VH-VL binders against o27280. Designs and how they scored, part 464

Target 1, 266 residues: o27280
Amino acid sequence: MDSMNVPEVLEIKRIVEESESVKTFIFSWDFRREVRPGQFVMVWDFRDEKPMSVSLIDPVRSEIGISIRRVGEFTDRVHGLSEGDLLGIRGPYGRGFELMGRDILLVGGGIGMAPLAALADEATARGMRVDALVAARTADELLFLDRLEAAGVNISTCTDDGSCGFKGFAHERLLTLEENHDMAAVCGPEPMMFQVMRILDERDVPAQLSLERYMKCAVGICGQCCLDDTGFRVCAEGPVFWSQELSRVREFGRYRRDPAGRRVPW
Short names: E, the ipSAE of ESMFold2; O, the ipSAE of OpenDDE; V2, 0.75 times the mean of E and O plus 0.25 times the DockQ between their complexes.

## First folded at step 19 (VH-VL)

Design Cg9 (framework fv_marstacimab; at its last fold request DockQ between E and O 0.86; V2 from the best seeds 0.88)
Fold by ESMFold2, fold request of step 20:
Structure Cg9 (fold): chain C 266 residues (1-266), chain A 118 residues (1-118), chain B 112 residues (1-112)
Amino acid sequence: as target 1 above (266 residues)
Amino acid sequence: EVQLLESGGGLVQPGGSLRLSCAASGFTFRDYAMSWVRQAPGKGLEWVSAITGRGGVTYYADSVKGRFTISRDNSKNTLYLQMNSLRAEDTAVYYCARKSNYGAFDYWGQGTMVTVSS
Amino acid sequence: QSVLTQPPSVSGAPGQRVTISCTGSSSNIGWGYSVHWYQQLPGTAPKLLIYYNTNRPSGVPDRFSGSKSGTSASLAITGLQAEDEADYYCQSYDYSLSGYKVFGGGTKLTVL
């Protein structure tokens, strides 16, 4: 109902250095504002506001964690902050993952593991069998391995350079795995997600995939997060979509748009 | 030596019911999605239904939706197809088929014949 | 009536090359879905012949080959032999169909 939220200014309680390029920022959170895995928040650094995935949902300690990869000027500024510094947080927004069946496959590339780590905690708490394919360019960029292992998740790793686990792309590793699952959840680079989605479609595994697009309002009224062909708003109908919904979106996995709206290859 | 053996076919009147079984051996049954595929006499192959390895999700062709129910019992390594409200156009050989990790039907049973006629 | 169109029949003399086409659309082969091929000898169950566009299962001779381009796929058989006389089906996925799975209409190969 509260579509015009202003950011709440919160203190950074704790910073976890997940890798050289990824930090998790932990905040106190009033869980009367419910949060589900796959939803996102808008993070405001008093200059700019960007969508970020929730990676930790901890009602026991009344905390959430937001994992942020350093990729540009906004994320550089946020990575420069310390415990006790302030950020604005608006949300949560979007449609999260739905769990079904008795087992789930998680396929995460890079920072895409962030929302999947939160989902893994919920799935294991429900008694589901959880397998995860965790992918990155190098071993040092693999995220959340210790946390997933502690949760009882069965982990397969995949690195582009072969420094840990299977050498190659996530979809190549997936083709070598014989086990079928009741569902899958996928998040990572969009070209990876397209290939993984195709394979899962062909294996009869229903999949949910989390997309990233430009966002401003985050509640579906400005139209900035719309997808070609369908008019789906990533902030309202997504960011999590079923594979059947995405199969009709021609831009998915095939091209992106620059700030001027021009089609650009991935 | 993957083996799939269908049974339960036969002659049935329109509107009747049959239950098909497929006994599986030589592989870890619960790790594989399974399908039923049929072939009417003198005609091509038509996919009918599929079920995930743990049995949590089922799929049906439009031609059978609401009339057929796929299920599996992983403790018995057996796939089932309950066919209700049978019609003449359901007359076919019914195969059970295993789905590979590459999305192909890599193993097939020898089939069981279902004939729907008065 | 399949969304994947195959010629109803093809023929060739022993030793020749034949091809069997499988023509689809943007919602199936053209979307990027894999193509598989099955051989069905008279009175028998189908057998996997080519999978994932180009791969041969063990025991399938290298004179069978598959390819995929655009919205279409092709099965090539070189060095045609009498025992190749069979029905051949392509198979893929179409996101517009319930359950996605689709077979081509089949092609009867006759060896002259």
Scores: ipSAE 0.837, ipTM 0.940, lowest interface PAE 0.7, mean pLDDT 90
Fold by OpenDDE, fold request of step 20:
Order: C-alpha cells, then structure tokens, then sequence
Structure Cg9 (fold): chain C 266 residues (1-266), chain A 118 residues (1-118), chain B 112 residues (1-112)
C-alpha cells in the first residue's frame, strides 16, 4: 500500500466539546498533504477503524479537526481519550466539496454540520456569503453555532422540538425561505438530505450532498460502500456528490447497506 | 404586485434569430430562478430554459440546447432569451415564469408570439 | 409523447365532480418530486392552480384539490362551474431529462 494509506499515529492536541455527544479532536497536520472540506479520514484507535469527516482545516496553525459523535463502541472508546493520547489517521480520502458562485447555502443536520463547518471556513475565506441552516433534534444538539457566527456565517436554526429557532425539519425551514443561492452544500441524516435535495432541484439550485456509508478500505477496492444501481463508491466517487448524480442512486434517502451488506431502512 | 411582461416576439425566417425580453417587477428579482416556457399553437406547454437567481447556472431543454441562450440582468430586472438558428417547430407563444420557493411557476407573463416561417 | 400523461379531455356537468389524472414514472413523480397544476383559460396565460402536490395559492377556491400517490397525481374539481372550462396541465421534475422540468400533455375540460 501507498504510504498515504498507512495510518499515521498522531497525538490529540486538543479536544473541543461541541455538545454532550460530539467532540472535536484536533491534530497537528502537515499541509503538504492537501485536505479539502468534504473529504474524510480513517480514524484508527488500534482496535477498529472508522471514516470521519474533517471538520476543521487550519493551515495557519497546521491543524485539522475531526468531529466525532458518540454512537457506538468505537466512538465510545474515542470519546474516552484525553489530550495527549494517540490515534491513527490515514487519508484524506474521497471527493470534497466544490465551491462555485458568490453565495452558498449550507444545510446541515446534527453531525452533518462537521464537514460543512470546514466548508464554511473555506467559503468565507474566499469572500463568499455563507448562509447556514443548522438543524438538530434539540437545541443542545445544534453544532458549531459559535464557530460559524465567528466566521461571519448567517445562521438559521431549526429543531425538531422547537427548542431553538424554527420548529420542524430542515427541509420545512428551507421551504419558508424565498431566497436562492448560487449553490448549496448539504450534509446530515439522509432522509433530510433527500428532502432538501428535492427542494433544491425544484428551485434550480445546484447542490452537493455528502453521503455516509459503511466503509472498509476507503480506496475504492472492497466495494463495501457501493451504491446500488450506479456502482458509485462513496469513498472514491464521493462522499460528496452532485444532486444530479444522486438522482440516479436508487437507495439514496430510502435505504442503506449495513456492514453485512443487508438493506436496512433509515 | 408581481408582474412579468414579455416582449421581442415576431415573425422570423428559418435560420434567423430573435431576442426575447421579460421585464419583472414587484419582487426581488435576483432571489428567484426564472424560466421560459413555450406553447405551440393548439399544443401543450413545453419548458424551454431556466436560469438561477444570480445567473450563475443555466438549464436548457434538449430541443433548444446549443441554439438558445438564457440570461438575465438583475440590475434591470430583466430576463432574456436569445434564440438562434430558429426552426419552424420553435413557433410558439413564449412565456416567462417565476419559480417559487415551492418549485412551482407561480407567476407568468402574458406571453409573446414567435412565428418562424419562410 | 409527454413524460407526464394526462387524458386529452374530460367533461362534466355543472355541479359535478371531475378528476384529471397525471401519470408519471419512477424518475419523476415516483422519485419524490412535487407535482404542480396549472389552469389555462382560453386565450390566456397559464396560472398556478395547485402547488407542491396539494396546496392552493391565494384566490384559488377550495373546490380545487390536488393529490399525489406513487407515480401519479390527480386534480379534483368539485362543484364544477362554467368558468372552469379550460386546459389543465400537471408539472413535475424528471432527473432523466435535461433541466428536469416536465409538463403533462394537458387536459381539456369541457363543462356541459
């Protein structure tokens, strides 16, 4: 395997507690290895390996951040780590977001805001106007609000329970907005992304969406992350896709494959 | 009140060119994607072209791709359709229409007639 | 020929209920795209009648209703009136076509 595919053992420099269930782990990064918003890395805790989106890209401090939500055994272990502890990181992998135009709408749900936060930084740095719909189940699950605000992002929040901002789902909030943008970037629960994409398509708004699938190799070889009917590999052709590409993906917004390859609903 | 007013239609020979305009008022023009929809005499509606609110991306039906160009001047609240290499089958009333936030064409102009004939 | 199929014509007497079907496929209505309906009175431009499957714009009476299920949509008109005589078009989106936008072939409604 290429040297790039060998995990580099990195020390956790800092840990930012984003919410009760989400932490951002910050690592020193050699930016001779380019990383773009929307790309992911494979995180190895010396027992298991999982793909994680890059949520922070800081060339000035030579750091990257990986935001991880506590959802299972692997993430439980990682959340138990402290500053100074070690993790294996290989990558980055996949196709990241492409920026176009002068203004962009970010639509994120839960941990899906991770790659979008990085994209927001890049877009802002390029002088783009950035609007963000930040969605979560509850107010305490809304991510990166302070960070986005500090970056100059215009934030609109929505929560399922109405505890903050618009009461309802991201796509419902989107329908209430009349303004369209040059492009949109979407990441979050796939049912949310499906609805949001539909609305954006019908509004003639170019959109990119980041998918999440079970990954093993991350290099387009094993096929574990293949999407039905298209053969798209999320790790290679994605995880960021244009809406036109996802329109042909039968499983998008409908079902996914579990680690055993079985179809499971969202 | 939202208003759309088409102009520029007329009689043209096959292979000729024509430029349509649509003057918009009563709303923030740059926030809305706009489309051209045409209707041949005695026929149904056919979408022709669309352009995003900021004008960054354009869309075309296969029937007009390579021949028609949609554009807009947001400073003038005007939508345009440059039609080149016109064919007899392009004969139709051309409507400009606003795309709503729900994806429907919520406002239409009264249309302008384009006749392509030798 | 049209991606969305409508009956060429329907008719009804005043006061009756009529329905206009709009049949699509898995790449448009069946995919999940919304359906909109337009009314075109003779010699006039189309106007939005139903948007986003079931919603009525201001000024549209509640005797007009839209529904969507599977790969098809339907426009229902109750209490048919003489002024309802017009052409009706359904509209949706199809990812297999350039620009995505698609119209039905239109339905001529005659009030007897």
Amino acid sequence: as target 1 above (266 residues)
Amino acid sequence: EVQLLESGGGLVQPGGSLRLSCAASGFTFRDYAMSWVRQAPGKGLEWVSAITGRGGVTYYADSVKGRFTISRDNSKNTLYLQMNSLRAEDTAVYYCARKSNYGAFDYWGQGTMVTVSS
Amino acid sequence: QSVLTQPPSVSGAPGQRVTISCTGSSSNIGWGYSVHWYQQLPGTAPKLLIYYNTNRPSGVPDRFSGSKSGTSASLAITGLQAEDEADYYCQSYDYSLSGYKVFGGGTKLTVL
Scores: ipSAE 0.938, ipTM 0.970, lowest interface PAE 0.4, mean pLDDT 96
ESMFold2, look of step 19: ipSAE 0.796; ipTM 0.921
ESMFold2 (binder alone), look of step 19: mean pLDDT 93; pTM 0.946
OpenDDE, look of step 19: ipSAE 0.844; ipTM 0.915
ESMFold2, fold request of step 20: ipSAE 0.827, 0.834; ipTM 0.932, 0.939
ESMFold2 (binder alone), fold request of step 20: mean pLDDT 93, 93, 93; pTM 0.944, 0.947, 0.948
OpenDDE, fold request of step 20: ipSAE 0.933, 0.932; ipTM 0.966, 0.968

## First folded at step 21 (VH-VL)

Design Ah1 (framework fv_marstacimab; at its last look DockQ between E and O 0.94; V2 from the best seeds 0.86)
Fold by OpenDDE, look of step 22:
Structure Ah1 (fold): chain C 266 residues (1-266), chain A 118 residues (1-118), chain B 112 residues (1-112)
Amino acid sequence: as target 1 above (266 residues)
Amino acid sequence: EVQLLESGGGLVQPGGSLRLSCAASGFTFRSYSMSWVRQAPGKGLEWVSAISGRGGKTYYADSVKGRFTISRDNSKNTLYLQMNSLRAEDTAVYYCARHDWYGSFDIWGQGTMVTVSS
Amino acid sequence: QSVLTQPPSVSGAPGQRVTISCTGSSSNIGAGWDVHWYQQLPGTAPKLLIYENTHRPSGVPDRFSGSKSGTSASLAITGLQAEDEADYYCQSHDSSLSGSKVFGGGTKLTVL
């Protein structure tokens, strides 16, 4: 049995409250086990298991961070944990982001900023210019702003209600910003990503997008995260896809599969 | 140090031509869109022309369309403005300016004076 | 004449608060384009003062603030100082002008 698939019981080293609904759980990590921005881990609370994005990769401190949004029973339990408590972590899994060029655009919505924050750290460490469009419904849901700013990232904010930054959606804000990027990385609500991808394609900016789907096994076996027409498994071939790949995925931006395999509209 | 330095200004007769240059230093030139902005004596600022970082897109004010050409050589970190069919109303200090991501001009040169007079 | 409209002049005494308005239209400020502000001291090139409606570049004192609402923007200067005497310009983008940047007519601020 692949040791990669066995959860490692790790102690929560510290907890960062990112927002009212989002916490980052930090763990000691052996970096002999490589992890890339855009990859995910399966988090096990000894009752249930859920995929979560890696939002912090710190080789210096030998730490990783996993950002979790409180959205249901599992995440409620996890959010009730304290420093020193234990969680099972297996992974990392999936295809992460690739960095290319000198100028990168990040477009994130809500918890979608989690993997992008990790990517931002890597990009800035490599000396890249990083512009980040951070979107959320409201100001209090904007994530990682201080962290990004500290890293030297240029930030533009967008909120649905206009409580912070541009009032409107990320794709609308994007149209009002300068366009000089070698590549883009996008993660957030799929309708947002769909619109952003269209704009980036029109601008001839290579883009990578991280999809969120229901993932059960994380190892490409169960098929729960398969994308229609292509057979792409989000956990194996993704979650990060190039825009060219997603252009072949009919369901992208339109619907997803629920745990029962039924089509669920976005 | 981030710096822009304009050159090429001078006196020219109406109908004449002039080529301005802007030398950039201290930053990755190709990563930024650039503009020319001019200011007539005692007047306000007027945007003239813009070019994308890679030079693929150019924009012009109506007042200069067909007469001015903006270009750049990223290998030389230099922005250019070819001005043809110059008119008296083109008399101004011409600034080169760098675009930030938000579309503001965060870096300015000191300007070069262009005088069109018979 | 300018796409964005500014008062030609404003004045204030040291320590006072002054406000400079920038009025646009539905094709620029009202279309969602950001407003930026520049300070131009006599005989010098313009300097970015406010970007993205409300943000201050490094080195700009917090007594300078920007706001945007609807089709208009405003620059506020509190604790007015003698060195603030300058010309101030708002700048935005106009969708109707094929991607053109647009400036206000400028406002001369006199410190009394």
Scores: ipSAE 0.916, ipTM 0.953, lowest interface PAE 0.5, mean pLDDT 95
Fold by ESMFold2, look of step 21:
Structure Ah1 (fold): chain C 266 residues (1-266), chain A 118 residues (1-118), chain B 112 residues (1-112)
Amino acid sequence: as target 1 above (266 residues)
Amino acid sequence: EVQLLESGGGLVQPGGSLRLSCAASGFTFRSYSMSWVRQAPGKGLEWVSAISGRGGKTYYADSVKGRFTISRDNSKNTLYLQMNSLRAEDTAVYYCARHDWYGSFDIWGQGTMVTVSS
Amino acid sequence: QSVLTQPPSVSGAPGQRVTISCTGSSSNIGAGWDVHWYQQLPGTAPKLLIYENTHRPSGVPDRFSGSKSGTSASLAITGLQAEDEADYYCQSHDSSLSGSKVFGGGTKLTVL
């Protein structure tokens, strides 16, 4: 433990297949290391290390769940693991969601529902009314519906192809739903988040949005996760930002950055 | 048990005024938009007015705009409808109804009868 | 007259299937607004039967089902029973009517 933030090697206790492309890996966790919805961990497969969202926070069972979508070489290797196999975990890192009021709206696209599922558990445990708009390209890609239903969350779905729920984008569906919320939490593809943020701002609903950027150190030293004009570090000042903080960020909704920090159009 | 109970109906003459009340219980009143819906004898349902959970937005059918005012008192869990300049065509059973997130009316009161005649 | 059009009546024998249509336009159902259905027994308040086009509240039998396509919606009742005899209303929202919830004209279901 003479290096900064050495990963702890943990055994995979259980694997939940959330969809064909998404698995949740469950580990025993000592909650002296507190974990908040919206924080992330760095997952190390002994070869490479990537940030991943925490989707389950269960102090009663001493368990944490990390949901991972298969999108490339690293995630393909992790998806090939079995119960009992090892992964390195360091963290948690970042600023999580803050709950306010009695009525919360969740808007999640794809894997972006992972941190929102954890938030939904906390919100319902506090007795909040939780409404969740769950978006995906197809019905088979809608995540966490059974879990959200069991928690007492009111669910609306939308799919690009119309195979489940509203046919269209999340922001289009949002215009046809009731507006009685004290706050919103949004996570998903950045173009979706931009459009949803615009509607929520017009409705004067405080919103928190979870961003993703390339990360290396995860503690704010290397600058790899910086946002354009603000100097905000997603790993330290985020990944969760209030909408007013993001209104000052010109890249939001327009471009993303590759691992080298170069602008890439959405 | 989630309940809505209307009161304040009765007989009034054309041009008169009446205030309806709807007492809510069993749920967090301020979290839900509410509506008044009416039904003339032997006729179908007609939406009259709605108000947001915190009371900041109000909506009216064209047939009642300028004559009816919807309001709520969240400290008393009560919805109101102030009806002015009443007409014979306002004769109906008036229901209060709770909106769910999807825009349906998931909870209804039993209604209160308003009769407008000379 | 109504923004949403329903047949004035339908009928069926016990055990049969009936459907009740709800025809709207591009400013309501066709704009993506949900359709909800209500059952009203004589002398009683309406009761929510179907919400968000297809979903049943707790206590509503699965022989009631809803669907939506284009500018129209449909309520289907299978295994028709005598107790299903009632008035049925569809309801949505119309974007051209500022802040307006809209009901169909109602359909009287008669069980033969």
Scores: ipSAE 0.775, ipTM 0.898, lowest interface PAE 0.9, mean pLDDT 90
ESMFold2 (binder alone), look of step 21: mean pLDDT 92; pTM 0.947
OpenDDE, look of step 21: ipSAE 0.914; ipTM 0.952
ESMFold2, look of step 22: ipSAE 0.762; ipTM 0.893
ESMFold2 (binder alone), look of step 22: mean pLDDT 93; pTM 0.948

Design Ah10 (framework fv_marstacimab; at its last look DockQ between E and O 0.89; V2 from the best seeds 0.84)
Fold by OpenDDE, look of step 21:
Structure Ah10 (fold): chain C 266 residues (1-266), chain A 118 residues (1-118), chain B 112 residues (1-112)
Amino acid sequence: as target 1 above (266 residues)
Amino acid sequence: EVQLLESGGGLVQPGGSLRLSCAASGFTFRSYSMSWVRQAPGKGLEWVSAISGRGGKTYYADSVKGRFTISRDNSKNTLYLQMNSLRAEDTAVYYCARHDWYGSFDYWGQGTMVTVSS
Amino acid sequence: QSVLTQPPSVSGAPGQRVTISCTGSSSNIGAGWDVHWYQQLPGTAPKLLIYEDTHRPSGVPDRFSGSKSGTSASLAITGLQAEDEADYYCQSHDSSLSGSKVFGGGTKLTVL
């Protein structure tokens, strides 16, 4: 199967309700097609297609999971599906996370925890110590806590309203935590990632960050996901970038482009 | 099982020096910050000094700055406290304690007694 | 004298609820630093009782609970038992003291 252009029609094996707005859809997967945490797939509901992060990689069960937040018409349709229904999946695409060292810090916000949950599984399987700062607006939006805990991950929670854990933002919470990490992986709202990256740079902790942009082709051709002024394509050179790479990206943490190519502030 | 074992305590005269050691086992030593905490007889707990997992950062209470030096040898899984210019008020049981990610002390040694007296 | 203020002593009868307060300032608890609690039985080293304001380590019974609000924290013990007689210390971090860890003065809990 040509992973670049042909979606594979897969049956939804299971649906896990992660929160009120987030569901994880589980599919059988042929692991002859390698997939890494941080990579994404294009999900096709036979009407529209959207990029989604892989949140579960299970070679033992031959399964992958895709976590989807309900945010618009496409995701509304997908959230209306049941086990046994069909979706088109093509990929995986993009650059995933690299693991290095013994101690890893994960910082995630909202649905950004999806790729980090997959990374946490790999890291813990390798015997790494994993600390995860999980942020959300409210307690009911915190994702994957039970899963992370079961994997042996140390968890700290942060909510904007203080309904669970630290009251405030992820970068504020990070300043109050111990600093013994070899690398960090970050994914969430870009303003959050921008602040977190600054702190990690000051602490000399190598960091990888996963960006979200409007992606159309997923194969580096259309240019819709290009970053100013580097020419980086989020779908090809990313979505995972090192902090040194993002330091060259003018728009990072400042603005993004909409489907029409217009600048939209964060 | 995590274990911390302090040693090096004893009787010393004012102005003297003493070096404490803490032998760690049951965990990846370099991955954790470590502290010394002391407790004078019949008194409360007082934080003394801390060192990061890799040893690159050290911190001291004002009461011991310039006199005490914290260090570690990760190849030996050992924490040290070099105490110079000792004073009577330094008399205490000295505990080594491991930092968890949240900044709490999740494991403690049994302590070693330091007595400064003429 | 301590950066964090605790009552010197509290007492209660078996089965009762007791509360130990820990009062800080804008440079420690009020600055967003976590509060941790320790139990020290007579003649023993301290033991972590509560971490990150409200969390219990494995082995700590749910009779013990922590809370935090503003510049203060509190440790509550329900169903007081004889073995709970000990010294209790709160601990935090103070940004005004060059990143130092700070303890409360300690509270002696007597079970009547």
Scores: ipSAE 0.915, ipTM 0.953, lowest interface PAE 0.5, mean pLDDT 95
Fold by ESMFold2, look of step 21:
Structure Ah10 (fold): chain C 266 residues (1-266), chain A 118 residues (1-118), chain B 112 residues (1-112)
Amino acid sequence: as target 1 above (266 residues)
Amino acid sequence: EVQLLESGGGLVQPGGSLRLSCAASGFTFRSYSMSWVRQAPGKGLEWVSAISGRGGKTYYADSVKGRFTISRDNSKNTLYLQMNSLRAEDTAVYYCARHDWYGSFDYWGQGTMVTVSS
Amino acid sequence: QSVLTQPPSVSGAPGQRVTISCTGSSSNIGAGWDVHWYQQLPGTAPKLLIYEDTHRPSGVPDRFSGSKSGTSASLAITGLQAEDEADYYCQSHDSSLSGSKVFGGGTKLTVL
């Protein structure tokens, strides 16, 4: 394991409370180290290290934002930090999203909206028409709505419980929306992404989907992030894959792997 | 500035044909589904036909199926409605309307009048 | 025989609140399809007033509001003004129809 990068220790400049369970941690960033929407960073709290999505890429203010959902001990500790506290950041890593055409559809579930918010900023800056379907279990978990609206993104929401927007799953809402897009970018729970990918494939819409897997090295050496049947390393060949690449992967949408590599259902 | 301008209306006899056009400007035409919506004198709005942005899907109200054909030429930013076997009940102002992502008609032309009478 | 049913007319005095109903079925509004509203002033083309059930495009005053519940939708107009005198149409999509887009029959609003 002698090829892992050493994290750079950075001061938390600002914390944005996106929801009760999601915070965005903003750092000063030297953009000689370029960051693309869809790439990830490894966040080190001096005890443990986890991959996290970059949700804000702002070269004008020399800032990046990293959105973190509270789901366990590591993220609980990070959520307890304040402005001025330190975190280690290594990266960015992975293949980001590629924009094409003039009309892009974003479909995000929960924290999966984080990389899509960064992509929306880039797409709108290029003059693309951006339509975003933002999904969550409940209204309080919908992310980045004000930011997306301010950027000129057309928003549709759906919630499992119907508390905001369409009641139901993202793929069900997608069937009730107009379908005139050159491409789509999708990030969220893998079962949602699978169903959305099927619809987009039927509509002949090129789609890029961002996967998550267990990561250790983040640079493609240890093999912990590999996908069945292809040997794709999520940290190196992904996390963003084209739908045609994922159609060759048996595990996509069918099961996940725990840190020990065992197959478990979604 | 989004603009939709219908043309091709006029007086025709029952059983006749007419071709309507809608010239679009101020937006990327191929990005949007388009509809024809008609309104008979003194009556309400009636959706007639729709076509997807790339032209691959077309839809028709039952009252016009088999008689009307919607089409588009994205290189000329123009929507068309070929109207055959016209009937007196087809008499109406015909509007060109653009769909937004949510399925609303966010922009309308001023309409062109079609009168079917003998 | 409209797929979406609206009252033929409503009226109100200046400053009052009026509502216009749009009643659908399980194949349109009840299936989760959005409801959109249009204002048509005499002699003019319709204009989008409300989209996606409740949202106002730029330039539409906040005294216009929309809501949806079950198989029905409603347009509310508060602070009624003389220039609000117009025809109002709801519009949605019907999964059982090959044509997809459906309008209500229209409601003539008279400002007394």
Scores: ipSAE 0.730, ipTM 0.871, lowest interface PAE 1.0, mean pLDDT 89
ESMFold2 (binder alone), look of step 21: mean pLDDT 92; pTM 0.941

